# VHH binders against Uncharacterized protein MJ1408: the designs that were tried, part 1

No score or structure here was measured in a lab: all are predicted.

Target 1, 350 residues: Uncharacterized protein MJ1408, of Methanocaldococcus jannaschii (q58803)
Amino acid sequence: MSREANPFKKMPTILMPDELMAKALRRGEKVANEMRQKELPWLLKARFVEEHKVRTIASVVADNLQKVIDKTPPVRKLPKFYQEMVEVLVGIDDFKKSMGAFKWASELVRKLGNEYARKIRKARTPQQAGKLRKEFVGRVKSILEQIHPEMAFVAVAREKLKDLPTFKDLPTVVIAGYPNVGKSTLLKKLTGADVEINSYPFTTKGINVGYIGEIQMVDTPGLLDRPLYERNDIELQAILALNYLANLILFIIDASEFCGYTIEEQINLLKEIKDLFKAPIVVAINKIDLVDEERVKEIEEKLKEVGIEEILKISADKDIGLDELKERLKKIAIKEFLKDKDAENKELEC
Below, numbering starts at 1 at the first letter of every chain, in headers, positions and changes, except where a header shows other numbers; antibody chains are not in Kabat numbers.
ipSAE, averaged over its two directions, is called F for ESMFold2-Fast, E for ESMFold2 and O for OpenDDE. V2 adds 0.75 times the mean of E and O to 0.25 times the DockQ between the complexes of E and O.
[cut] stands for letters that were removed.
The coordinates of atoms that the task and the answers printed are left out; those that the model quotes come from them. Centres of patches stay.

## First folded at step 2 (VHH; from b05, 18 letters changed)

Design g01
Fold by ESMFold2, look of step 5:
Structure g01 (fold): chain B 350 residues (1-350), chain A 125 residues (1-125)
Amino acid sequence: as target 1 above (350 residues)
Amino acid sequence: QVQLVESGGGLVQAGGSLRLSCAASGFTLDYYAMAWFRRAPGKEREFVAAISSSGGSTFYTDSVKGRFTISRDHAKNTVSLQMNSLRPEDTAVYYCAAVSDYYGLSYTPHEYDYWGQGTRVTVSA
């Protein structure tokens, strides 16, 4: 896939059986009208017209079904994040089955088109040629009705998948912490550029994406900013899919507690995120300009007790500690990104 | 629950014939490409034959071309491997496998989603 494109954005609109048949019949009749103008003996003209109508209808139907397949990447070859999103949003096995139905129907319609074209060339009367074409159309309608449930499934899947966020294949830092701990201010200061908002399942706020050079920074309002026990199983699966993107978690603590959450509450959220994510975690103690040094030291000691080794002390508002934070994030994220890339390559070789 | 079950394995003399069958339950094979793989003692698993979901395309590994024929029967929801002119080198456990046809036919075992338990074929000299 393109590093800067949602792999499902290219999926065409999915036609239902009646829509696809109507399209095919209109194009078949246009071709038939062109062929009727040829100067041919009566029987040969009937054969010629009906044969071309059948071939055109078969091609329109088969090509439209095949186009859906061609414009949809094989799920196995997608980055694991998108594979998990297919599972969460639609079900990966049902998606694969439904795409297989498109392939099956496309090949069968083309095979029937060839079969009926041969029969029409041998028709003894114009009436026989017309009857054979009508039989062919009826069989194509039956095939499309057989796969109608799969066509409907793919239409729904397309609507759910086309709006998935586009992530670059870059070292990625996912930001977590309660609301109002300074995440958005910090993100803007670290990236120095506009933050892009992208859709993400189970949040109406979307996700915020920004960059520090070649480091992708991702903030997930409504996903990693409240206790995880409040999530149902499907929402948890969407959150866990971030494991395939995140090379590093940056957790923000508001030392002042002006965010409305105690240090204990913030550390409890940190512990939940630490338990759910495989990526290493860096904690930034923010708003150190609003508290004394003893308080910051107390927070740092509590963080070490829960197993956090990478701790930075910052003030986003006062531009304190941000250069060191940037360099630490880059170093760790790049290291983890390369480690994950090597592990992925070893699995493909086996 | 999706299940593939092989049958028809056994002991046969070199030059003889054997027909393997693979039946599916829990899903229709209509939308799936099907393949046979085999694993000889002390060797790695290898591709034998594959057939498209429509039955219109078949592929064979070089060592079995002309001797083995893969076929499918949509009404019975089965895939078969007719094995003629058997050689001792054909001795192996034979596995039936399925994958959604939208990936196309593959020689690679890891691309197949559903597998049978295997059936033993022994070809004596």
Scores: ipSAE 0.360, ipTM 0.763, lowest interface PAE 3.1, mean pLDDT 86
Fold by OpenDDE, look of step 6:
Structure g01 (fold): chain B 350 residues (1-350), chain A 125 residues (1-125)
Amino acid sequence: as target 1 above (350 residues)
Amino acid sequence: QVQLVESGGGLVQAGGSLRLSCAASGFTLDYYAMAWFRRAPGKEREFVAAISSSGGSTFYTDSVKGRFTISRDHAKNTVSLQMNSLRPEDTAVYYCAAVSDYYGLSYTPHEYDYWGQGTRVTVSA
């Protein structure tokens, strides 16, 4: 599966029972009409028509359901990020159950189609053949009605999951910091302004994705830009899901505080992020052009006190220190990416 | 909360019979394949028997073929394992497991979604 796209994007539209049945019946009737044109003895013709109708209806229904299954990746085969998103958005257990219903129904309908086709071939009268067809259709309707709740669930799930952002399987740097600290500016400067905006169901601002060579940069406005106590449970889960994406956290501090947040507040957010993420953290002190060197040093010392080892001084606006930052991010992100991949492979072998 | 609860285990003499039962709560078994696994002392968990969601298909490990019968009751939301002609080598903790039909039947434990706590079966010589 191409790790390069949202795995749920290829899910087909889910037809509800009435819609699917209508479609199947229409196709069945079309085939029946074609068969009616054949010159056959009356009984043979009747059998032939009804058999083909039943087979067609069965095929349409079963194939439709199977298509959903085929186009929906098993949750266990998904990247961890997407697994977590399934859990957060719809629930993994319910999702698996519902997909099981599709499989059950598809197989059953196919089986019934074959069974009734055989019966129809042995019908003694056209009326009997017709009756068998009706019985078959009734059973198919009942089957679809039985799985209607699951069909509805998968339909809703599809709508929620289809709009998930697409991440590449690359070393990934997640950017964090308060609003207006210069995250967007920095991202644009680092990536050459080639930033893609992706929808994320947990934020109205979306996710910004850019690339520096083979490094993926992710900005999550509205998620990692506020204290955790301000977040609801769903948002928190969404934030935690980023752990499965992030090989490195880039935390941006505004040295000037023009963003509206004090250094203390920014460092407090940093602490929360540090506790939340397993990935290492690089801190970039931004807007150094707006403050004196003494202030920058003071901030650096405060960062060291809270255990930050990787600290860079930059001005995104003035293009100061960006090359060094890029190189550092690449080096660390790649290293962590490889480490994480090795760990994942070991887990799969156990 | 999804839960599987096994019952029916105990002490039995060689040649005797036991019937294990597994009851599901928090979900319906309608769209789940069910299986029994067992773990003997000092051994790994092994496949014993499985039954499809519809009950139309059953699978057994070779050592229990002809002696064990797996069945299910949709109305009661249960799966059972009738064990006849028990042998000392059948001594183990028996586990009920469920997997969505989405994945199909499997002989591999890690593919199953839900597990019971197990019931102990001891067969004396």
Scores: ipSAE 0.119, ipTM 0.644, lowest interface PAE 2.4, mean pLDDT 90
Fold by ESMFold2, look of step 6:
Parts: structure tokens; sequence; C-alpha cells
Structure g01 (fold): chain B 350 residues (1-350), chain A 125 residues (1-125)
């Protein structure tokens, strides 16, 4: 599967037991009315009416449940980003168990439909045929009530998962840094006006996606712009899922400190991100037009002490250094993307 | 906490019978497909038999068809493997495994989420 498609977008609406049963009964009655129009002896007509009603109810219920299964790809076969999101948002084991309940119920309802249809064909009176149909309906209601908790779970899961972002299968750069360091201005300057907003867990601002040719640029407001000690383990896992997306991290430092954070604070955030992500990091020292060259050199030295080898000096507002930044980002992101593709292919071959 | 426990293994002469049982503790098997796998000395685990969560579908590897019968008992929360006409080549450690029936049945061990510890079956000539 491609990173470009949200596999949960196609999940059908999950009907609760009463809703599904009502739908099935309405269709069963429609078929019954059609069968009543046939010119047949009363007993034979009663058998055919009740048999077709049972078969219709069984198929409506079983097919509805099976359709949910068919339109939800197995979690194990999803890209790792989506696997992590299922774990974070709903829990993989409970999701798998609940989908198993749909399968169990679908098969059982179909089996009962076949059994009761055969019994109805041998009914001696119209009253016996009707009683058998009523028994069948009662059994189906009982099965649906047994899996009601799992149906409700899947309904909630669908609502949480259907809005997950869709990303293109392209070399991807994730932008990080404190608020007001110039991330949004830089993204706009590098990619142009076409920035798309997508939802993502634990941020109401969403994530911003733009492009430099074949390079996907992702800005993560509210995710990689504050100290990670403020987050619980579940929130951190959602942030770490970005490892399956990011081929390169672009960390922005505000040389002027007008963003409200000292260089030491900004470097501490950089260290946290460096420890959490596997992707290499390029640091852009922004707003160099607002400080003297000596200050920029001091910042470079501190970054080298932390182990940062790729450092660029820019001013997004003044269009300084942006062309060389763009070229460096493209080169590194493409190289890392191809490495990740090779690693994924080796896993699939096993 | 969540466990599958096999029982019923042992030593038997060729042509004899054994019944393996697999019980779950800490969870219900209602929505799970169940399988038996076996590992002979020096070999990989191989598929023996499987049964769907509803009990409506059963599958067997060719070498055991007609001799082995897989069944499940919803009320007892168990799955069983009746092994008749045993042969020396049936000697192995037998494992019970479970997976959500959502995935359908699989012949490969890595698709199964829960495993028992195994019970040894030895068939002497």
Amino acid sequence: as target 1 above (350 residues)
Amino acid sequence: QVQLVESGGGLVQAGGSLRLSCAASGFTLDYYAMAWFRRAPGKEREFVAAISSSGGSTFYTDSVKGRFTISRDHAKNTVSLQMNSLRPEDTAVYYCAAVSDYYGLSYTPHEYDYWGQGTRVTVSA
C-alpha cells in the first residue's frame, strides 16, 4: 500500500444492531410482498414467502458485516505510519478482535439463514413456516446484540481514523523549531502558495504540506515546536510516528532570539528531536540579517558541538541563502528516501 | 495472564490415537480462528490444521487429511485435535495458535498472535 492513501477513508458507516436489523426487516418485507403476488396454493406460497424473507434478512445482515471487513485492509499490511496511528488512536489488538467479531457474526448469520430456509421448505402449515421465520429473526437479533460492543468500538475507531492525513510517496522533509522562528515564512518561500492543511493527532492546527518539485515539505505546528517533556507516552508515540514519514529534519534556529527563546533553549529542543528521530538533521540559522556575523559564528560552533554537520545560514524575509538551502534539502532528502525504499524492499522479500 | 495451554501429548505406537486439547485462560476464543502447528526435530514449524471462529470451515495439510480432525467447543473455550492412525512421521511438538478471524486462515506461523507452549507427541514404530 501507498503512503498517498488513507486506507480507512473507504470504511462504510457502522450500523448498530437495531439499525441493521431494521434495514434487514424492511428488505425482507419488500421481498415477501413480491412473493405474495404469485399464483400459488396457500401452503406453497407461505413456504416461498417465508423462505425468501429469511434468505433476504440473512444476506442483508451478513453482507453488511462482511462489507466492513472487506473495506478495511488488514492492519499488518498497512504502511508503518498507519499501523502506529491505529495503535495510538484505538489500539491494534482491540481493533483486530472487534473486526473478528464482525466475521464471526457474518458467517453465523449466513449459516442460520441456510438452516432455517431448509426447515421452512418442509413446513407443514403456513403457521409453522411463520414460526420458523420468527425464530430465525430472534437468533439474528441475539447475535447482533452479542457483538454490539465491538460494533460500537469499530464505529468510534472509524471516526478517529478516517481523517488521518494522506501523504504522497515522495522524499519528505519535516520542519521543526520553536514558534516564531520563521518556519511558515520559509515554507511559503520554498514551496510557493500551495500549502495544504491536514489533521493530525494532538494538534488542532493540523500539519502543513507543500512541495519543492518532487520533495514533500511538512510543517508540524504544535508537534515539534515545544519541549517534549510536556507530553505523555501516547502523545509522544504519535509524534514518533513521523519517523515513518520523515527522510530529513529541517530545524530552524532564530539567531535573533526575537522568537522568545534563547539559543540554548532552541538547541535543547534540537537535541530532543535529534534523539527521537532516525532521519538526519539540517539546521538553518534564520534571521541572520538581524545579528552580527560574530553571533552567527557562535551559534555555528555550538551546533557543531552538538554533532550537527549540515548548517546553513539564511534570512527567509530577505531571501538570503534560500537557493542553496533548497538544493541541499533536495539532495539529502532524495538520498535518504532511496535508502528507506531499499530497506522496505528487503523486509518485503523476507 | 493471557495463555493458551495444550494437553494430551505423549508416547504412542504407530497406528494409535491421541487427542490434543488447547484451552484458553484470560480471554475468550469466540472471535478467533484456531490452528495447530507442529515442529519435528530439526525442521521448521509446519501447518497441521485450522478451524474458523464459527467452526464452519476446517482445513488440513495433505499428510493428515482423513486421520486428524480439528474441532472447537465454544462453551468450554477449547479447541481439540483428534489424531488417529498415527505414524512415526507425526512425531513433533504440537502448538496451538490463535488469530482474529478478520485476517482469515493462514498457513504461516508468523500470522498468528497467540501461541501455546507446545505438547510433545512421539510415535514409535
Scores: ipSAE 0.350, ipTM 0.759, lowest interface PAE 2.9, mean pLDDT 86
Fold by OpenDDE, look of step 5:
Structure g01 (fold): chain B 350 residues (1-350), chain A 125 residues (1-125)
Amino acid sequence: as target 1 above (350 residues)
Amino acid sequence: QVQLVESGGGLVQAGGSLRLSCAASGFTLDYYAMAWFRRAPGKEREFVAAISSSGGSTFYTDSVKGRFTISRDHAKNTVSLQMNSLRPEDTAVYYCAAVSDYYGLSYTPHEYDYWGQGTRVTVSA
């Protein structure tokens, strides 16, 4: 599975029972018509036609269901972030159950196709052969009807999951901070303006993804830019899911407060983020060009009081301190990424 | 809440028989393969038997072949393990487990989606 794309993007459209049967019957009839052109004795021809029709119908149905299975990644093999997204959006248990129904039906239809084909080969009359074909079709319809709820579920799930953002398996830095503190500007400056906007089901603003070398930078407008008490349960789950993505949190503080939030408010948000995420935090004091040195020092001291160890002073707008920030982010993110990978591997061995 | 609940364990003499049962609640087993695992004192959890979602296929570890029979009842949403000719080495906590047909049958415990709490089987010499 290409580590570079939303693993659910390849899921095919789910055909509902009636649609799938219609497709299968059409193909079956097409094949039957071709077989009817063969010069054979009447009984042999009848058996031949019905057998091929049954085999074709079985194949179309079974292969269609199997294709869904083949193109759907097993949840257990997904990165933890995507696993969590499945849980939040559709439920993992229900998803697994539903996919199991696809597997069950695919195998059963294939088995029945073979069985009825054999029976048809032994039919004593054309009428008997036809009857067996009808019986087979009836059973296939019943099977599809039985799994109809699961098919519907997977169809809905596909719609929800296909729009998940694509993250690479790279050291990842998640950017946090209030609106207008300069997150987007900083991201553009650090990544050279190659920022991809991806849809995220939990925010109308989307997710911004950029790269600094081998490091992935993620800005989540609307998620990590407000206090947690302003979030609903689904949003909170989505935020928590970022824990599985983030190797490092970059928190941006606007030193000038022109963003509309006081230093105290910004620090309070920082505290919440710090409590929420397991990843280490780097704080960048931004817009230092707009304030005096004394103010920056004051902010730095306040940050130290709340336990922040990694503090950088920058101006994204004026390109001040960005190189140092890049280097520091790379160093820490890579370190944490490796650590997290090791931990994951150990968990899998237990 | 999804639950598997085992029953039927107990003390039995060597050569005796027990029937374990596992009942599922909170979900249906229609699209799940079911398995029994066991953990003896001081040993790792090991595969004992499994049955496909349809009930058409059964699998056994070598040590229990011919003695144990796994079965399922879709209507009752249960799986059972008939254990005959029990031996002291069969003493263990027996666990019922379920795995989605999406993943297929496995002999590896970590691949199973749901587990019961276990039922203790003790076979005396």
Scores: ipSAE 0.174, ipTM 0.665, lowest interface PAE 1.7, mean pLDDT 90

## First folded at step 4 (VHH; from g01 with S106E)

Design s28
Fold by OpenDDE, look of step 5:
Structure s28 (fold): chain B 350 residues (1-350), chain A 125 residues (1-125)
Amino acid sequence: as target 1 above (350 residues)
Amino acid sequence: QVQLVESGGGLVQAGGSLRLSCAASGFTLDYYAMAWFRRAPGKEREFVAAISSSGGSTFYTDSVKGRFTISRDHAKNTVSLQMNSLRPEDTAVYYCAAVSDYYGLEYTPHEYDYWGQGTRVTVSA
């Protein structure tokens, strides 16, 4: 699975039972018509036609279902972030169960196709051969009807999952902070304006993804930019899911408070984020060009009081301190990424 | 609540036969692959046999090939393990396990979603 795309993007459209049967019957009839052109004795021709029709119908149905399976990533092999997204959006157990139904039906239809093909070869009359074909078709319809709920479920799941953002398996820095503290500006400055906007089902603003070398930078407008008490349960789950993505949190503070939030409010948000995430936090005091040195020092002291060890002073707008920030982010993110990977591997071995 | 309940275990002489059964409640086995695992004293849980959701595919560990047969009954929502020509080394607690038959049969225990409590099989020399 290309590590570079939403793993669910390749899921095919799910055909409902009636659509799939219609497709299969059409193809079966086409093949039957071709076979009718063969010069054979009457009984042999009838057998031949019905057999090929049955085989074709079976193949079309079974292969279609199998294709869904083949193109759907196994949840257990997905990165933890995507696993969590499956859980939040559709439920993992239900998803697995439903996919199991596809497997069940695919195998059963293939088996029945073979069985009925053999029976048709032994038919004593053309009428008998036709009857067997009809019986087979009836059984296939019944099987598809049985798994109809699961097919519907997977169809809905596909719609929800196909729009998930694409994250690379890279050291990842998640940016947090109140609106207008300069997150977007900073992201653009750090990444050279190569920012991709991806849809995220939990926010209308989307997710911004950029890259600094081998580091992935993620801005999640609307998720990590306000207090948790303002979030609904689904949003909270989405926020928690970011724990599986984030190797490092970059929290941005606006020193000038022109963003509309006081330093105290910003620090309070920082505290919440710190409690929610396992990843280490780097705080960047932004917009230092708009305040005096004394004010910056005061903010730094307050940050230290709340246990922040990594503090950088920057101005995204004026390109101050950005190189140092980049280097620090790279160093910490890579370190944490490797650590997390090691931990994951150990869990898999247990 | 999803439950798997094993039955059929007991004491048997070497060369004898037992039939284990596993019954599911709270869910249907129609879309699940089923497996039997066993844990001998002092050993880790090991794979014994598995059967696909359709029943069309079966797999066995090498040591039980030709002796054990796994089967399932969809109507009864059960899976069975016929054990013939039992040996002392087959002594273990046998567990029934279920997993969604998503990408095929699994041999690793951690991949299975549901487990029974187990049934003890003792084969005397």
Scores: ipSAE 0.317, ipTM 0.725, lowest interface PAE 1.2, mean pLDDT 91
Fold by OpenDDE, look of step 6:
Structure s28 (fold): chain B 350 residues (1-350), chain A 125 residues (1-125)
Amino acid sequence: as target 1 above (350 residues)
Amino acid sequence: QVQLVESGGGLVQAGGSLRLSCAASGFTLDYYAMAWFRRAPGKEREFVAAISSSGGSTFYTDSVKGRFTISRDHAKNTVSLQMNSLRPEDTAVYYCAAVSDYYGLEYTPHEYDYWGQGTRVTVSA
């Protein structure tokens, strides 16, 4: 199923213990009031009222917690990219533990609701029925208080995870290169005007996503545009997470160096990217309209020396070589995508 | 460091009883589902029994239903397996396993995050 959306977007707002209790008590009272209108003997009426109140409170609390579980995707079933994001942003173990608390509490509250409902049905006096209800409520409050830290954790986790970018399950090309080498221009030219900007927690510039047919193009300004030594540990982890997204790396070189970086600097960045990513790399020498053919050849030779096999010459601004680039990207990305999918399937069978 | 330690294994005659225990350290079992698995010689690891985090739900493989009982002690941070009416086919290394009680109990080993080293149970004919 082509997961078209961030799987965490469907997570509901997490109600804290006081909020959840308040909600449950309000609904319980509403039901109780309805029951109070029934013409029954005093003791029977009292038992009915208290029983229904207890059942309602239990249901509201348990169902609320269960809903969080139901709407939260299991981490193991997530695409690897999103798994890694969970790890980086909140920690997978802590996340799982916290979700376990929800399950524990939900089940326990449901059990208690049933137990106390039965007890109330056997109450000898209205006072006893009321006492049992109070006892039940007290226990529910205690349970919620116990899992309060986990509830808080999941609430924070939700806030962090809900804003993750949405990627389609498609062959994906990640664009890399220094600032001002023409990445954005190229993306726009390749994909047309249909570029979506998504927030990424690790960069202020967001992520640009576009499509060339069935190929997903991803520009990550601020992540793959600087040497690794300039990145903090969190950023590095974010960069590494892209390994699970990228079927192909498109590295852009500015032949003119008007971007402010020398060819040598750009090639050094390329080397770093090559070492970080398992995906194959296609290099596009951009802005060839601004330099002579000899310079382009020189750059190409330097790229070959560092083991680059796929080199294209383009001018994004002048629409030179873009069709060839598109075709090459599609061909390689699809091939790699299929390979990766096969590998994943094999891992799941083991 | 999370650790599960099994105990209670040994040699028993057919028809006899054993009680296995698993103690957790480095984490609390409060929010974890627990399970027992076993591996007989020459066979794959198989599911035996599981219990939810609250202890409210239990599951058993068909071959042990009515004979084995899984239980938890939250205060002691332990899970136990009472094995009655033991049979030679119950001979195996028994493993304790833990997983976050997220979506319910699982029967497949790969779903469990933590494992003990196992305790050997031998049932003689």
Scores: ipSAE 0.028, ipTM 0.548, lowest interface PAE 2.5, mean pLDDT 90
Fold by ESMFold2, look of step 12:
Formats: C-alpha cells, structure tokens, sequence
Structure s28 (fold): chain B 350 residues (1-350), chain A 125 residues (1-125)
C-alpha cells in the first residue's frame, strides 16, 4: 500500500458536548430567523420555524460526529506500523470503542431529529411546537453528555496521532549506532542531502527520512543510539514498532572511537538491537581513514564472532566504500521488503 | 474486565422455539455491533445474525432469515436471538460477539473482538 500522508492528519478538531451543542444552536437560530420572515399563518409559521430549527440542529450535531468517523481511517486497514503506533499511543480497543460511540450518537441524533420534526408538524399550538423543540434539544444534550468521555478520548488521541510521521510503502533501512559515529553524514551522502525531519514519539529531535531511489532511509536520533535498558516500557514499545517498518538495519560503528564510545560499547549496543529486531543487520565500520587496517580487521573479526555476516568498511567523510554500501543496502532491503509483502498477502488470504 | 455470557441454550424439538440471551459485564454494549455465530461439531464458526449499535440495522444469514430475530436491550445491556421454527441443522454451539460499530456490521468471526464462551442448542428430529 502506497500512502504519502499521515493517515490521521485529516481528522477534524473534536468538539466537546457544550461546544458542539452551542454550534448547533447558533446555526439553528440563524435558520429559525430566516424562516420567521416567511409570510405564513400563525400556527403554520410556528410549526415551520420549529421544524427547521430541529432539523438543522440534528444535522449539525450528527454531521459533525459523522465527519470524525469519515475522516478517520479504519485502523485494521493501516500498515502494521501505524496500527502499533495507535496501540502504543492511545490503545486500539479504547479508540475503536470511542469511535463507535460517535457513530451511535450520530445515528441516534439523526433519528431523533426526524421523529421530533414529524411531531412538530402536527403541533396544535405554537407553544406545543416550542416545547417539542426544547425536549429535542434536551435529548441531544443528554446524548452528547453520555459520550463525553469518548469525545475527550478521541480529542486526546487526535493530538497524539496527527503528528505521526509519514512513511512510504517502500523498502526501508533503519540506521542505528551511538551518537557521533557518522550516521547523519552517511545519511546525507547516501541520499544526496535530502533529509526530511518527522515527529516520532519520545524524541524531540524527530526522525530523519531520506531516499536512495526507491529505498526509504530512516535515522532515529534519540531512539536507537543508546542502551535499551535506559528506556521505560512505553518508549520500548515505540522503538519495537520499527520492526514493522524496518526491512534492514544499518548499524554504524566508529572505528576510531572518537564518538566517545569504545568498540566494545558499540558492539554491546549492536547486540541489544540484534536481539530486539527481526530484520537482518548490515554493519558499516566507519572512519576507516582514521585507523590502521589491522584495527579494522580486529573489529571485523569481533563482529563475525557476534554473528554479523554483512560487514562493510567505509569512510563517509572521504567517500570510501559508499557505492558498494548503497548497492548492498538496496539489494537486501528490496529482498526483505518483497518477502514481507508476500507474507502479508498470505496472512490476509487466511 | 470484559465478559460476554450466553444463556438460554438447551434441547428443543424440531419446529420449536428458543430464545438465547447474551449479557455483558465490565462494559456497556451501547457502542458495539453485536452478532451471533454458531459452530456445529467439526465445522467452522459461521455467521448467524448481526445488529448495529443503534439497533437500526440487522442482517441474517440466508438459512435463518424469517425464522430468527436478533434484538438488543440497552437498559439490560443484553442482546437476544429469538429462534423460531428450529431445524436439526440449527444444532450448534451459539456464540455472541461484539465489535465496535465504527467499522459497520461484520460477518466474519475474525472481525469480532469480544466473544462469549457459547451456549449449546440441540434440535431433535
């Protein structure tokens, strides 16, 4: 599935019961004032005015609630990444329940509007017509108060979800490694310095998205650049959602250790990420221009000992090894992407 | 804690009637579409009937149409299935299920989020 916008960005602002009722009453009074200008017999005029006021109020309330439903994508049709983000940020069950409340209320208000409009057309006095309209308004207010908790929940959910990043349905490489190992420089070199910053939970730095042709490259500053034991359960769940996005992980090692972390510390982080993600891992040993060839070979041997088979030797600063890296990333990411798509299609068939 | 509990099953002669009930505890059914499914021994769960959260829409599988009536009672927080003119092929364990009405009525068991444990209906020839 190819989608270029945050699926929740179109969600309208969620009005609370008092706000929605006030909006409906203002529009109803505007329509009533227009209808009062009609030249009609006394009783027919009262019926006409009150009927149109009721129908307008019902439509404003019901249409507002229905618009929230119409503009909110069904969670089950979203890519798994977005489904996991809904679960992590708001909870899928509560979200679905709350959206159900909107639909229930919208349908009930519309039905009630029709019922009261018919009763008003049969009113024997203007006072009876007005009383019926007041009863209708009271019933609508009661319905909105009943779903007030669900309206509040959806309002909070919208604020959390509207800022989720947009990912294309493309082969995706997620970049990991300690700060200052050269991730940002490498990303710019591989993608041509076309990096888009997107919001992501639990990082104020956001995530950086770039492209190598049809390969989506994602750097996650503040997420995959420190030991996982430093994270609480919610943060870890947001990181784990990357399993649904990542077809390949590119882990960057700074051979020089100028990043401030020893090779052993960097390999320990690699081990944590390897245990956490299903995607295959390619390791790039960066800054090879700053160390002896023997040191690079020692690092390479340590990586093989921990089970890493895809190892590339590069210098982002000196443009060493980048063409081979790009080709290898593309080959693996596309292969894994197609494998995942085939598995997803088989799952849907069952 | 969410629980759906079916009741009203039993042994009935062909041509007879039975009323199944499904009660919820731990949550209100007000915002949920409700359905009945059934499973004969050795078979998959199959759709029987569904009702929208408002009660304004109902749908029945062809084999029960005209014989079964699904209804709901918001005050009692229950859903019922009135089964008339019962046939031996109606013999099954009957399950009630719930899903948010956000997605509309669903007819496939995999689409339903909450399930009861079932009540057995046996229709003798």
Amino acid sequence: as target 1 above (350 residues)
Amino acid sequence: QVQLVESGGGLVQAGGSLRLSCAASGFTLDYYAMAWFRRAPGKEREFVAAISSSGGSTFYTDSVKGRFTISRDHAKNTVSLQMNSLRPEDTAVYYCAAVSDYYGLEYTPHEYDYWGQGTRVTVSA
Scores: ipSAE 0.384, ipTM 0.768, lowest interface PAE 2.6, mean pLDDT 86
Fold by ESMFold2, look of step 5:
Structure s28 (fold): chain B 350 residues (1-350), chain A 125 residues (1-125)
Amino acid sequence: as target 1 above (350 residues)
Amino acid sequence: QVQLVESGGGLVQAGGSLRLSCAASGFTLDYYAMAWFRRAPGKEREFVAAISSSGGSTFYTDSVKGRFTISRDHAKNTVSLQMNSLRPEDTAVYYCAAVSDYYGLEYTPHEYDYWGQGTRVTVSA
């Protein structure tokens, strides 16, 4: 039901083999001490104590491993954005293999627990019962050590994935442009509220999320505000994952160039963003209050030359053109969102 | 690269038996659920049987239940399909497949990551 949580937030802490075994042995000994208080004949008491110790150790180990599986959603069932992030940050094949190791070990430990419990019930002496329990413990240790690399892998994967941003399943506009072109001011003006700051890979600034009714607005400081040649391959992959979120790109140009970048530099960045994203692009020429009309017209013509058809002229600071911008963003984002939903539903049918 | 190789196919009369085997080399199947699928001429691949990574859970399509038995041998790194009371309708190319045992057994072809090339089973009337 909830579409608004990071799918990996619920992953439990991953214990290493010695940590998990120690936890299981402590719980087994606690149960054994409680069971020793029973009034039973000598041999039956030994069988009872050792049997319950084995069953407890098996349960603690197997339940811990199974809980990791149960609290981790299948990657193939995640929204495409999260699938791409898992591939980039962790590697889907290795993640699936490692989770399979947890499943294998959990089931094997349960099977061994049942087998050894049955053998202990037939032990001829207390010494035989104790020996069987020790054999069981040794086999559990061996199983955990066999999957130690996969346990370590999942521990690292959890640390990388638990901080992924949470996005609502709504029409989404991603804002792009150089620093200081007015992106944050515009976002606040359009949404009318403080933005939520969310973590995103490879930027310490995070991402800012705000809303215009049912439209999710995303500002990406540190991601879509620099030329591609300044980004390494991993950063580029994280940027490309935004294709699975964005229904519309809003690119902001500072007409005044007070942001520190020429119109030519800003248009070059626009062209790079245009090549990266499949979503339509709306360009907002911002700070029109600081330049004359002929300058704005020149910029508009340059934008048309590079293939931009949707151009708005605004001043975020002076509240100029914002109502028309809102309406245009809503119309396009909703249209594209519904197209994407239709495509997803047809893929599920097929 | 992971490779699965099936063997044991052939021609058999109705009512007869065959044992298919699937082996992997260069990697362990310990963490994988294993399945057999089949494709009759002109048909899509269909699920036949699956076995969990530990061997503790099995599942069979209705048409083979009681006649086919899936098993695995971790020491030999293999999975097998014992096919008894064969019928002409069982004629197909049989494929071995593997997938991580992430959330239990999988029953559709697109869920499986690794596939063999197939072994042909022909059941004559």
Scores: ipSAE 0.406, ipTM 0.781, lowest interface PAE 2.5, mean pLDDT 86

